# Ledger of designs, part 18: VHH binders against Abasic site processing protein HMCES (HMCES)

Target 1, 269 residues: Abasic site processing protein HMCES (HMCES), of Homo sapiens (Human) (q96fz2)
Amino acid sequence: CGRTSCHLPRDVLTRACAYQDRRGQQRLPEWRDPDKYCPSYNKSPQSNSPVLLSRLHFEKDADSSERIIAPMRWGLVPSWFKESDPSKLQFNTTNCRSDTVMEKRSFKVPLGKGRRCVVLADGFYEWQRCQGTNQRQPYFIYFPQIKTEKSGSIGAADSPENWEKVWDNWRLLTMAGIFDCWEPPEGGDVLYSYTIITVDSCKGLSDIHHRMPAILDGEEAVSKWLDFGEVSTQEALKLIHPTENITFHAVSSVVNNSRNNTPECLAPV
Short names: E, the ipSAE of ESMFold2; O, the ipSAE of OpenDDE; V2, 0.75 times the mean of E and O plus 0.25 times the DockQ between their complexes.

## First folded at step 8 (VHH)

Design o4 (from n6 with D103G S105E G106Y Y107T; framework vhh_ozoralizumab_d1; at its last look DockQ between E and O 0.01; V2 from the best seeds 0.00; counts 0 for: pae E 9.6 > 2, placed apart)
Fold by ESMFold2, look of step 8:
Structure o4 (fold): chain B 269 residues (1-269), chain A 121 residues (1-121)
Amino acid sequence: as target 1 above (269 residues)
Amino acid sequence: EVQLVESGGGLVQPGGSLRLSCAASGFTFSRYWMYWVRQAPGKGLEWVSEISTSGGSTKYPDSVKGRFTISRDNAKNTLYLQMNSLRPEDTAVYYCARGWSYGSEYTFDYRGQGTLVTVSS
């Protein structure tokens, strides 16, 4: 998993992240660094994307079930990294295999500190090898969306107003991530960065690609993954598995170039 | 700057009790799982208790289960270990530790100087 869509305006994204804290109170996550949010249909490693994390990471004695939303750099930069240029490590930390997470210092250390996050996206892209050619077929992969009279579908939108209705009730993809905090050796602001945990693909996706992000399906899974105050690393890792609750459609090769930021990137073909 | 200062150790009879305290400073105590570990003379470190950031989850190895109780006061930045029904094999230097655990493995990035507990008649 190396490409996502996360294009919603900040206010729409925030409302899509409504949740309940441990006492049952309905809440919206509080933003950190909202000016770093760069919505796009075509996000790649090294870009910033929004993640959810526990408020307890930022505030002494905060309720660990309360959520912060913050843009973080895709491609985890370990806290122990000593060079001045984070891009020297990016290729190795875009994803983290679930079966070796406890063996890799880059992931084991922050995970042990409770640095779990939920990576948000509209969905993600994967490329399938096409039989008989060197061309690759991109797919957009996302949660099944509940269709009501007020909700639309991606393929049925025929106007800006109907497009807005598709996304107004969109169920965001929620992927399990690990983050770390790196202090540049030359000083400056702490860099927050994340990796996406991956698992073997479910049967429904196995013909597209052999790996998939670890998807947290539902509020219980999201809450337990985020709540490092009450859910141990050992218990949290039980949430990391493939899911069949996923759907997809083929998309245009427009998405291949990560500079293309257009609705065509995720439109069905 | 991270400091962990243990206290409350001493000499006690078998079957007796002690309460250990650990004063934490130089970090946000409430963000960390905390641990008690011990080292008997000539032995390696042995994990003896674990507590979540809020205190809602605790764990103990079988060797101390039912006899030791870990607790924390996040307002006072203090970790506690209540040790009851002490046995000669509990004789060790006890350390307050910050770190994490992965299954049965523990990694600690900071620990105090320790407090000696001696259980003998």
Scores: ipSAE 0.007, ipTM 0.446, lowest interface PAE 9.6, mean pLDDT 88
Fold by OpenDDE, look of step 8:
Structure o4 (fold): chain B 269 residues (1-269), chain A 121 residues (1-121)
Amino acid sequence: as target 1 above (269 residues)
Amino acid sequence: EVQLVESGGGLVQPGGSLRLSCAASGFTFSRYWMYWVRQAPGKGLEWVSEISTSGGSTKYPDSVKGRFTISRDNAKNTLYLQMNSLRPEDTAVYYCARGWSYGSEYTFDYRGQGTLVTVSS
């Protein structure tokens, strides 16, 4: 996974992340660093995207079922990194393979500390290689959405008003991530960064791409992944597997340019 | 359709008491924390009480603590607010609300039409 969409306004995004804690209380996640949230139809590595994480990471004795939402840098910067510039990392940390997560220190260590997060997105992009051509067809992959009587195909939102309604009820993609905290050697703010765990693609997606993000499907999966206070690493890792509960459609080549940030990026062609 | 209908408001003298009721319908009432909120003339919305699904947990701001009591009857899908020792500053439209907590803040997705409480000599 090298490209995502996360374009919802902050308030809409927050509402979409409504949840119940272990006591059954209806909650919205509290924001950390809300000013770092930058909505975009075209998110690339090194950009900031919102993730969910347990409140226990920030507050001692907090209920670990409570969630915080925070923009973090895509591309995990390990806490042990000694260079002043995160871009000097010699290995790719955009993704973490599920099969080697426990073998790589960069991922194993933060995971062992309970630094599990849920990466939020409208969906993610993948490019299908066309046989015999150098052309790649991009696809937008996301959770199936509940068809409201008025919600024609995502492409048929003829009016801006209808489009807004569609996104007000959009089910966000919830991807399993690992985050770490890095303190710059020269001082400054602590950098929070994340990697997306990847798995082999499900059968439905296999023709498009051979790998996919580990998707946490449903509130229980999300809750268990986040709740490092009550759910062990071993138990949490059981949640990491391919899911067939996805849909996708072809999009235009507009998304190929990471600078393009318009609704056309995810619009069906 | 989610509906919340408040009742029980009226004119009362300082030091008096009122009991508000809220009839809920269109959702599983027993699964939601419920709130009373109020809006005084010229002021913003203020939450005045919180109650858990079972009623076992309640919360009040300092402004009404010790005077107001929130309760619920899940079998009747009804929320209550007992208001004692009413003060002129309690004058407001009172709303029953379904919502969420996040930190020290609250948001509400459904709110009734409200019932007016006027405390005046």
Scores: ipSAE 0.017, ipTM 0.344, lowest interface PAE 6.8, mean pLDDT 90
ESMFold2 (binder alone), look of step 8: mean pLDDT 83; pTM 0.844

Design o5 (framework vhh_8cml_1; at its last look DockQ between E and O 0.38; V2 from the best seeds 0.00; counts 0 for: pae E 7.4 > 2)
Fold by OpenDDE, look of step 8:
Structure o5 (fold): chain B 269 residues (1-269), chain A 123 residues (1-123)
Amino acid sequence: as target 1 above (269 residues)
Amino acid sequence: EVQLVESGGGLVQPGGSLRLSCAASGFTFSRYWMGWFRQAPGQEREFVAEISTSGGSTKYSDSAKGRFTISRDNAKNTVYLQMNSLKPEDTGVYFCAAGWSYDSSGYTEYDYWGQGTQVTVSS
């Protein structure tokens, strides 16, 4: 996974992340560093994206079922990294393979500390290799969205106003991530960064791409992944597997340019 | 097994009427949006009409507006297309489709398709 979309306004995103805590109380996640949230239809590595994580990471004795939402840097910077510039990291940390997560120190160590997060997106992009051509067809992949009468109102696709209504009820893609905290050697703010765990693609996506993000499908999966206080690493890793509960459509080549940030990026062609 | 079976097609003169039916089985019909599509010879399949789960919302192509009416009976697991004032350009194979989800543009993603029924409008 090298490109995502996360374009919802902050308030809409927050509402979309409504959850029940361990007591069954309905809650919204609290924001950390909300000003770092930059909505975009075209998110690339090294950009900031919102993730969910347990409140227990920030507050001692907090209920570990409570969630915080925070923009983090895409591309995990390990805590032990001693260079002053994160860009000098010699290995790719955009993704973490599920099969080697326990073999690589950069991922194993933070995972062992319970630094699990849920990466939020409208969906992610993948490029299909066309046989015989150097051309790649991009696809937007996301959770199936249940069409209701409200969402399917006549003309919803034809007016910008109706477009916004469609996204008010958008089910966000919830991807399993690992984050770490890096303190710059020269001082400054602690950098929070994340990697997306990847798995072999499901059958439905296999023709497009052979790998996919580990998707946490449903509130239970999301809750268990986040709750490092009650759920062990071993139990959490059981949640990491391909899912068939995914849909996709072809999009234009507009998304190929990471500078393009328009609705055309994820629009069906 | 999911099945969509279209019926009611045939030969009709210009200005005539037909009523198509699509009988659905193998899935929870009441949870799906239903649609009609058509394909003329040598042309791509095109959208004709769709209807929401309750029937409270309908959409038509520009060509179908004012002439065609989509309806459904959830008790019978059937969707209908009443076609009035038929024209030669309406000739084609008409397909029934079922979908429960929508894409990023709000369009219904149709998961299931019928085999189609031939409609021929000719003098």
Scores: ipSAE 0.069, ipTM 0.510, lowest interface PAE 2.5, mean pLDDT 91
Fold by ESMFold2, look of step 8:
Structure o5 (fold): chain B 269 residues (1-269), chain A 123 residues (1-123)
Amino acid sequence: as target 1 above (269 residues)
Amino acid sequence: EVQLVESGGGLVQPGGSLRLSCAASGFTFSRYWMGWFRQAPGQEREFVAEISTSGGSTKYSDSAKGRFTISRDNAKNTVYLQMNSLKPEDTGVYFCAAGWSYDSSGYTEYDYWGQGTQVTVSS
């Protein structure tokens, strides 16, 4: 998983993240650093994307079921990294394989500290290698979107009002991530950064790519992954598996260039 | 286990009427769009009609528009197709379907299907 879309305006994104705390009270996640949110149809590694994490990471004695939403750097920078420039990391931390997560110091250490997050996106892109050619077909991959009476069709809208309604009901893709906190040697703000955990592809995606992000399907899975105060690492890792509850469509090669930030990136072809 | 059971099919004369019913079980009926499809002899299955979760919105194929009416009763977990002014070209097996999500083209993705009921329109 190396490209995502996360384009919703902040207030729409926040409402899509409504949840219930442990007491059953409806809440919205509280933002940290909201001005660092950079919406785009075409997010790549090293960019900032919003993630959910437990309030307990920031506040002593907080209810660990309460959620913070914060932009973090894609590409985990380990807390033990000694160089002044994160681009000098000698290994790729964009993704973390689930089958080796407890063998890799870069992921094992923060995971052991309960540094679990949920990476938010509209969906992600993958490139299928075509038979007998070097060409690659990009696909946009996302949760099946609930067709409610009020949501309209994403492929049929010819009105700005209709497009607004489509995205107001969008179910965000929720991917399991690990984050770490790195203090630059020269001082300054702590860098929060994340990796996306990957698993073998489900049968529905196996013709596109052999790996997929670990998707947390539903509020129970999201809550358990985030709640490091009540859910151990061992129990949390049981949530990490492929899912068949996923859909996709082919998109144009516009998305190939990560500088292209237009709705065409995810439009069906 | 999800079940969709169609009934009400049969032999009818051209110009006649028929009412199909589809009884649903094994899922939360009120959360699903319901649809009717048909498969004519020697042809692929084709869309006939669909109805929103509350019944407030309906869509019809060109061939069904003006002659057929889809309706639903969420208290009875049942969807209906009233078929009027029937023509020989309406002959086929009629399937009830249920879906809750969009497909990649922006139409309803139908995940559950019935076994079908035969409708024959002949003189």
Scores: ipSAE 0.014, ipTM 0.467, lowest interface PAE 7.4, mean pLDDT 88
ESMFold2 (binder alone), look of step 8: mean pLDDT 83; pTM 0.826

Design o6 (from g9r with Y100W F101Y; framework vhh_ozoralizumab_d1; at its last look DockQ between E and O 0.82; V2 from the best seeds 0.00; counts 0 for: pae E 7.5 > 2)
Fold by ESMFold2, look of step 8:
Structure o6 (fold): chain B 269 residues (1-269), chain A 121 residues (1-121)
Amino acid sequence: as target 1 above (269 residues)
Amino acid sequence: EVQLVESGGGLVQPGGSLRLSCAASGFTFSRYWMYWVRQAPGKGLEWVSEISTSGGSTKYPDSVKGRFTISRDNAKNTLYLQMNSLRPEDTAVYYCARGWYDSGMGYEDYRGQGTLVTVSS
């Protein structure tokens, strides 16, 4: 998983992240650094994307079930990294394999600090290799969406009003992530960055690609992954597995160039 | 600098009780899960207890469950282990630890110097 869509305006995105706290009260996550949110149909590594994390990371004695939403850099920069330029990191931290997460220092250390996050997206893209050609077929992959009288499919909208309604009620993809905090050696602001945990693909996606992001399906899974104050690392890791509750459609090659930021990137072909 | 200082060890008779303390400094204690581990003479480390950041969740192996109680006071940056119904096999150096140390395959980034508990008749 190396490309996502996260295009919703900030206010729509925030409303889509409504949740219940430990006491059952409906809340919206509180933003940090909202000006760093860069909506796009075509997000790639090193870009900022919004993640959810526990308020306890920022406030001593906070209720660990309360959520903060913040943009973070995709591509985890370990806290122990000594160079001044994150681009000099000599290993890929875009993704983290679930079966080796406790063996790799880049991921084990932040996990031990409870640095679990939920990576938000409209969905993600994956490229299927076509046998006998050099071409690859991109797919947009996302949670099944609630059907309306008009189809809940992206391609079913026949007017601007119906298109707007599709995205107003969109169920965001919620992926399990790990983040870290890096202090540049020359000084400056702390860099928050994340990796997406991956698992073997489910049967439904296996023809597209052999790996998929670890998807947290439902509020209980999201709450347990985020709540490092009450849910141990070992218990949290039990949430990490493939899911079949996923759907997809083919998209045009417009998405191949990460500079293309248009609705065509995720439109069905 | 991170420091963990255990105290409260000593010699006790079988069936007796002992309370260990661990004073923590140099980090935000309330953000960390804390652990007790022990090492009997000539043996490796054995996990003894864990406690969540708030103290709301605790776990113990069967060998000590029902006899040991882990607790914490976040206002005093102190971790405790109440040890009741002590047995000779509980004889070990007891360490407090920061990090994650469940199932014997945890991440431990700091451990104190330990306090000796001897249980003998």
Scores: ipSAE 0.020, ipTM 0.533, lowest interface PAE 7.5, mean pLDDT 87
Fold by OpenDDE, look of step 8:
Structure o6 (fold): chain B 269 residues (1-269), chain A 121 residues (1-121)
Amino acid sequence: as target 1 above (269 residues)
Amino acid sequence: EVQLVESGGGLVQPGGSLRLSCAASGFTFSRYWMYWVRQAPGKGLEWVSEISTSGGSTKYPDSVKGRFTISRDNAKNTLYLQMNSLRPEDTAVYYCARGWYDSGMGYEDYRGQGTLVTVSS
């Protein structure tokens, strides 16, 4: 996964992340660094994206089932990294393969510390290799959305008003991530950064791409992944597997340019 | 600096009891799963007990299940291991560890110096 969409307004995003804590109380996640949230139809590595994480990461003795929402840098910077520039990392940390998560110190260590997060997105993009050509067809991949009687498929939003309604009720894609905290050697603010865990693609997606993000489907999966206080690493890792509960449509080549940030990026062609 | 300091070890007769303590410092204790591990003479490291951050979840291997009890006091930054019905095979250096264990394989980022428990007649 090298490109995502996360364009919802902050308030809409927050509401979409409503949850119940372990006591059954309905809650909204509290924001950290809300000003770092930059909505975009075209999120690339090194950009900031909103993730969910347990409140226990920030507050001593907090209920670990409570959630915080925070923009983090895409591309995990390990805490042990001693260079002043994260771009000097010699290995790709955009993704973490589920099968090698235990082999890579950069992922194993923060995972062992309970630094699990849920990466939020409208969906993610993948490019299908066309046989015999160097051309790649991009696809937008996301959770199936509940068809409200009035809101046709993303493609059927005939009016701007209908489109807004579609996004007001959009089910966000919830991807399993690992984050780390890096303190710059020269001082400054702690950098929070994340990697997306990837798995082999489900059957439905296999023709498009052989790998997919580990998607946490449902509130229980999300809750367990986030609750590092009461859910062990071993139990959490059981949640990491391919899911067939996805849909996708072809999009235009507009998304190929990471500078393009328009609705056309995820619009069906 | 992260520190884990074990105490409470000693010589005990078979069937006896000991309570181990581990004082933690240099990190937010309440944010970490904690473990007891042990190493018997000439043997490898063995996982002995696991406890969640709040203490609500605990796990034991069959070798100590029903005899050992892990607990924690987050206010005191202290981990405990109550050991009852001790056996000669429980003789080992016991370590407090921070990290996680998967299927008996442990990953730890820090372990104390340990405390010796000797069970002998």
Scores: ipSAE 0.819, ipTM 0.917, lowest interface PAE 0.6, mean pLDDT 92
ESMFold2 (binder alone), look of step 8: mean pLDDT 84; pTM 0.854

## First folded at step 9 (VHH; framework vhh_ozoralizumab_d1)

Design r1 (at its last look DockQ between E and O 0.61; V2 from the best seeds 0.00; counts 0 for: pae E 8.7 > 2)
Fold by ESMFold2, look of step 9:
Structure r1 (fold): chain B 269 residues (1-269), chain A 119 residues (1-119)
Amino acid sequence: as target 1 above (269 residues)
Amino acid sequence: EVQLVESGGGLVQPGGSLRLSCAASGFTFSRYWMYWVRQAPGKGLEWVSEISTSGGSTKYPDSVKGRFTISRDNAKNTLYLQMNSLRPEDTAVYYCARGEDYYGEFDYRGQGTLVTVSS
């Protein structure tokens, strides 16, 4: 997973993240660093995107089932990294393969500290390598949406009001991530950064690409992944597997240029 | 620690054949899709072929389809490229590359092996 859409205004995004805590109370996640949230239809590595994480990471006496939402840098910078410039990292941390996560120091160490997060997006993009051509076909991939009249379909919107209704009830894609905290050697604020865990693709996506993000399907999976106070690393890793509960449609080549930030990026072709 | 070592390149006349090999170490080879890519003098990297983990699925661009065959031996941790009916346009450094989690990224590639197709 190397490109996502996460375009909702902060207030809409926050409401889409409503959850129940351990006691069954309805809550919204509390923001950290909201000014770093930069919504876009076309997010790429090194940009900031919102993630969910346990409040216990910030407050030692907090209920670990309570959620914080914070923008973090895509592309995990390990806490042990010594260079002053994260772009000098010699290995790709945009994604973390589930089959090697316990073999890679960059991922094993933060995972052992309970540094699990849920990466939020409208959905993600993937490019299909097509036989018989050097051209690639991009797709937008997302959770199936509950359809009500005009509110549940991207392609059905025929006005700005109908477009807003499509997204008011959008089910955000929830991907399993690992984060770390890096202190720049020359000083400055601690850098929070994340990687997205990947798995073999499900059968439904296998014609597009052989890998997919590890998707946490439903509140139980999301809660268990986040709650490092009650759910061990070993138990959390059982949540990491492909899912068939996914849908997609082809999109135009507008999304190919990561500078293009427009609804056209995810519009059906 | 991850190593990909290509071999089998050389000078060959047009219409000839070569077989490239890539010895893999430092990772579980059978879990990765593998690729061949090439770089002609003064040009960018060009995708040449891909192969699934089991070898059951392969893909090629039109520039090499029908002439090149990718294969793998998971017991020997080795990737192969059989190149037939070689043309001067196939002259390039050929690299073995380990699978990507998403389009446009290879996390490791070898040092390359030079293939020169010339009269």
Scores: ipSAE 0.012, ipTM 0.477, lowest interface PAE 8.7, mean pLDDT 88
Fold by OpenDDE, look of step 9:
Structure r1 (fold): chain B 269 residues (1-269), chain A 119 residues (1-119)
Amino acid sequence: as target 1 above (269 residues)
Amino acid sequence: EVQLVESGGGLVQPGGSLRLSCAASGFTFSRYWMYWVRQAPGKGLEWVSEISTSGGSTKYPDSVKGRFTISRDNAKNTLYLQMNSLRPEDTAVYYCARGEDYYGEFDYRGQGTLVTVSS
């Protein structure tokens, strides 16, 4: 996964992340660093995106089922990194392969510390290689949305009003991530950064791309992944597998340019 | 440390053949999709071949389809590219690359081997 969309307003995003704690109480995640949230239809590595993580990471003796929402840098910067510039990392940390997560120190160490997060997105983009051309067709991939009688397919939103209705009830994509905390050698604020765990693609996506993000489908999967206090690493890793519960449509080449941040990025062609 | 070392490049005449090899070390080779990419002088990185972990799936762009064949030996941690019917347009530095391809972004790539096709 090299590109995502996360464009919902902060309040809408927060409501979309409503959850029940282990006591069955309905809650909204508390924000950490809300000012770092930058909505965009076209999120690339090194940008900030909102993730969910357990409150227990910030507060001693907190209920580990409680969730915090925080913008983090996409591209994990390991805590042991000693250079002043994260861009000097010699290896790509945008993604972490599920099959080698335990082989790579950069991912194994934070995972062992329980630093699991859920990366939030409207969906992600993937490019299909076209036979015969060097051209790649981009696709927007997301959870199937519940057709409300009034909310046509993303493509049928003929009016701005209908478009807003679609996004007010949008089911966010929830991807499994690992995060780490890095202290710059020269001092400054602690950098929180994440990697997205990837798996082999499901059958439905196999023609588009051979890999996909590890998607946590449903509240139980999300809760278990986040709750590093009660769910072991071994148990959590069982949640990492391909899912067929995904849909997609072709989009324009507008998304190819990471500087483009418009609704056209995810609009069906 | 992850290493990819390409070999087998050289000067060939048009219509000739070359076989490139890539020796992989420092990671579990059999777990990764592997790629060959090339860069011609003054041009961007071009994808030229893809192979799945088992070798059961291969893909090629039209530019090399029918002429190039990618293969792998997981027991030897080696990736191969058989290039037949070479053309001057195939002149480039060829790289072995590992991992997910997002517009030419790979986890690792080798230092490359130069292939020159000239009369």
Scores: ipSAE 0.015, ipTM 0.383, lowest interface PAE 6.9, mean pLDDT 90
ESMFold2 (binder alone), look of step 9: mean pLDDT 85; pTM 0.864

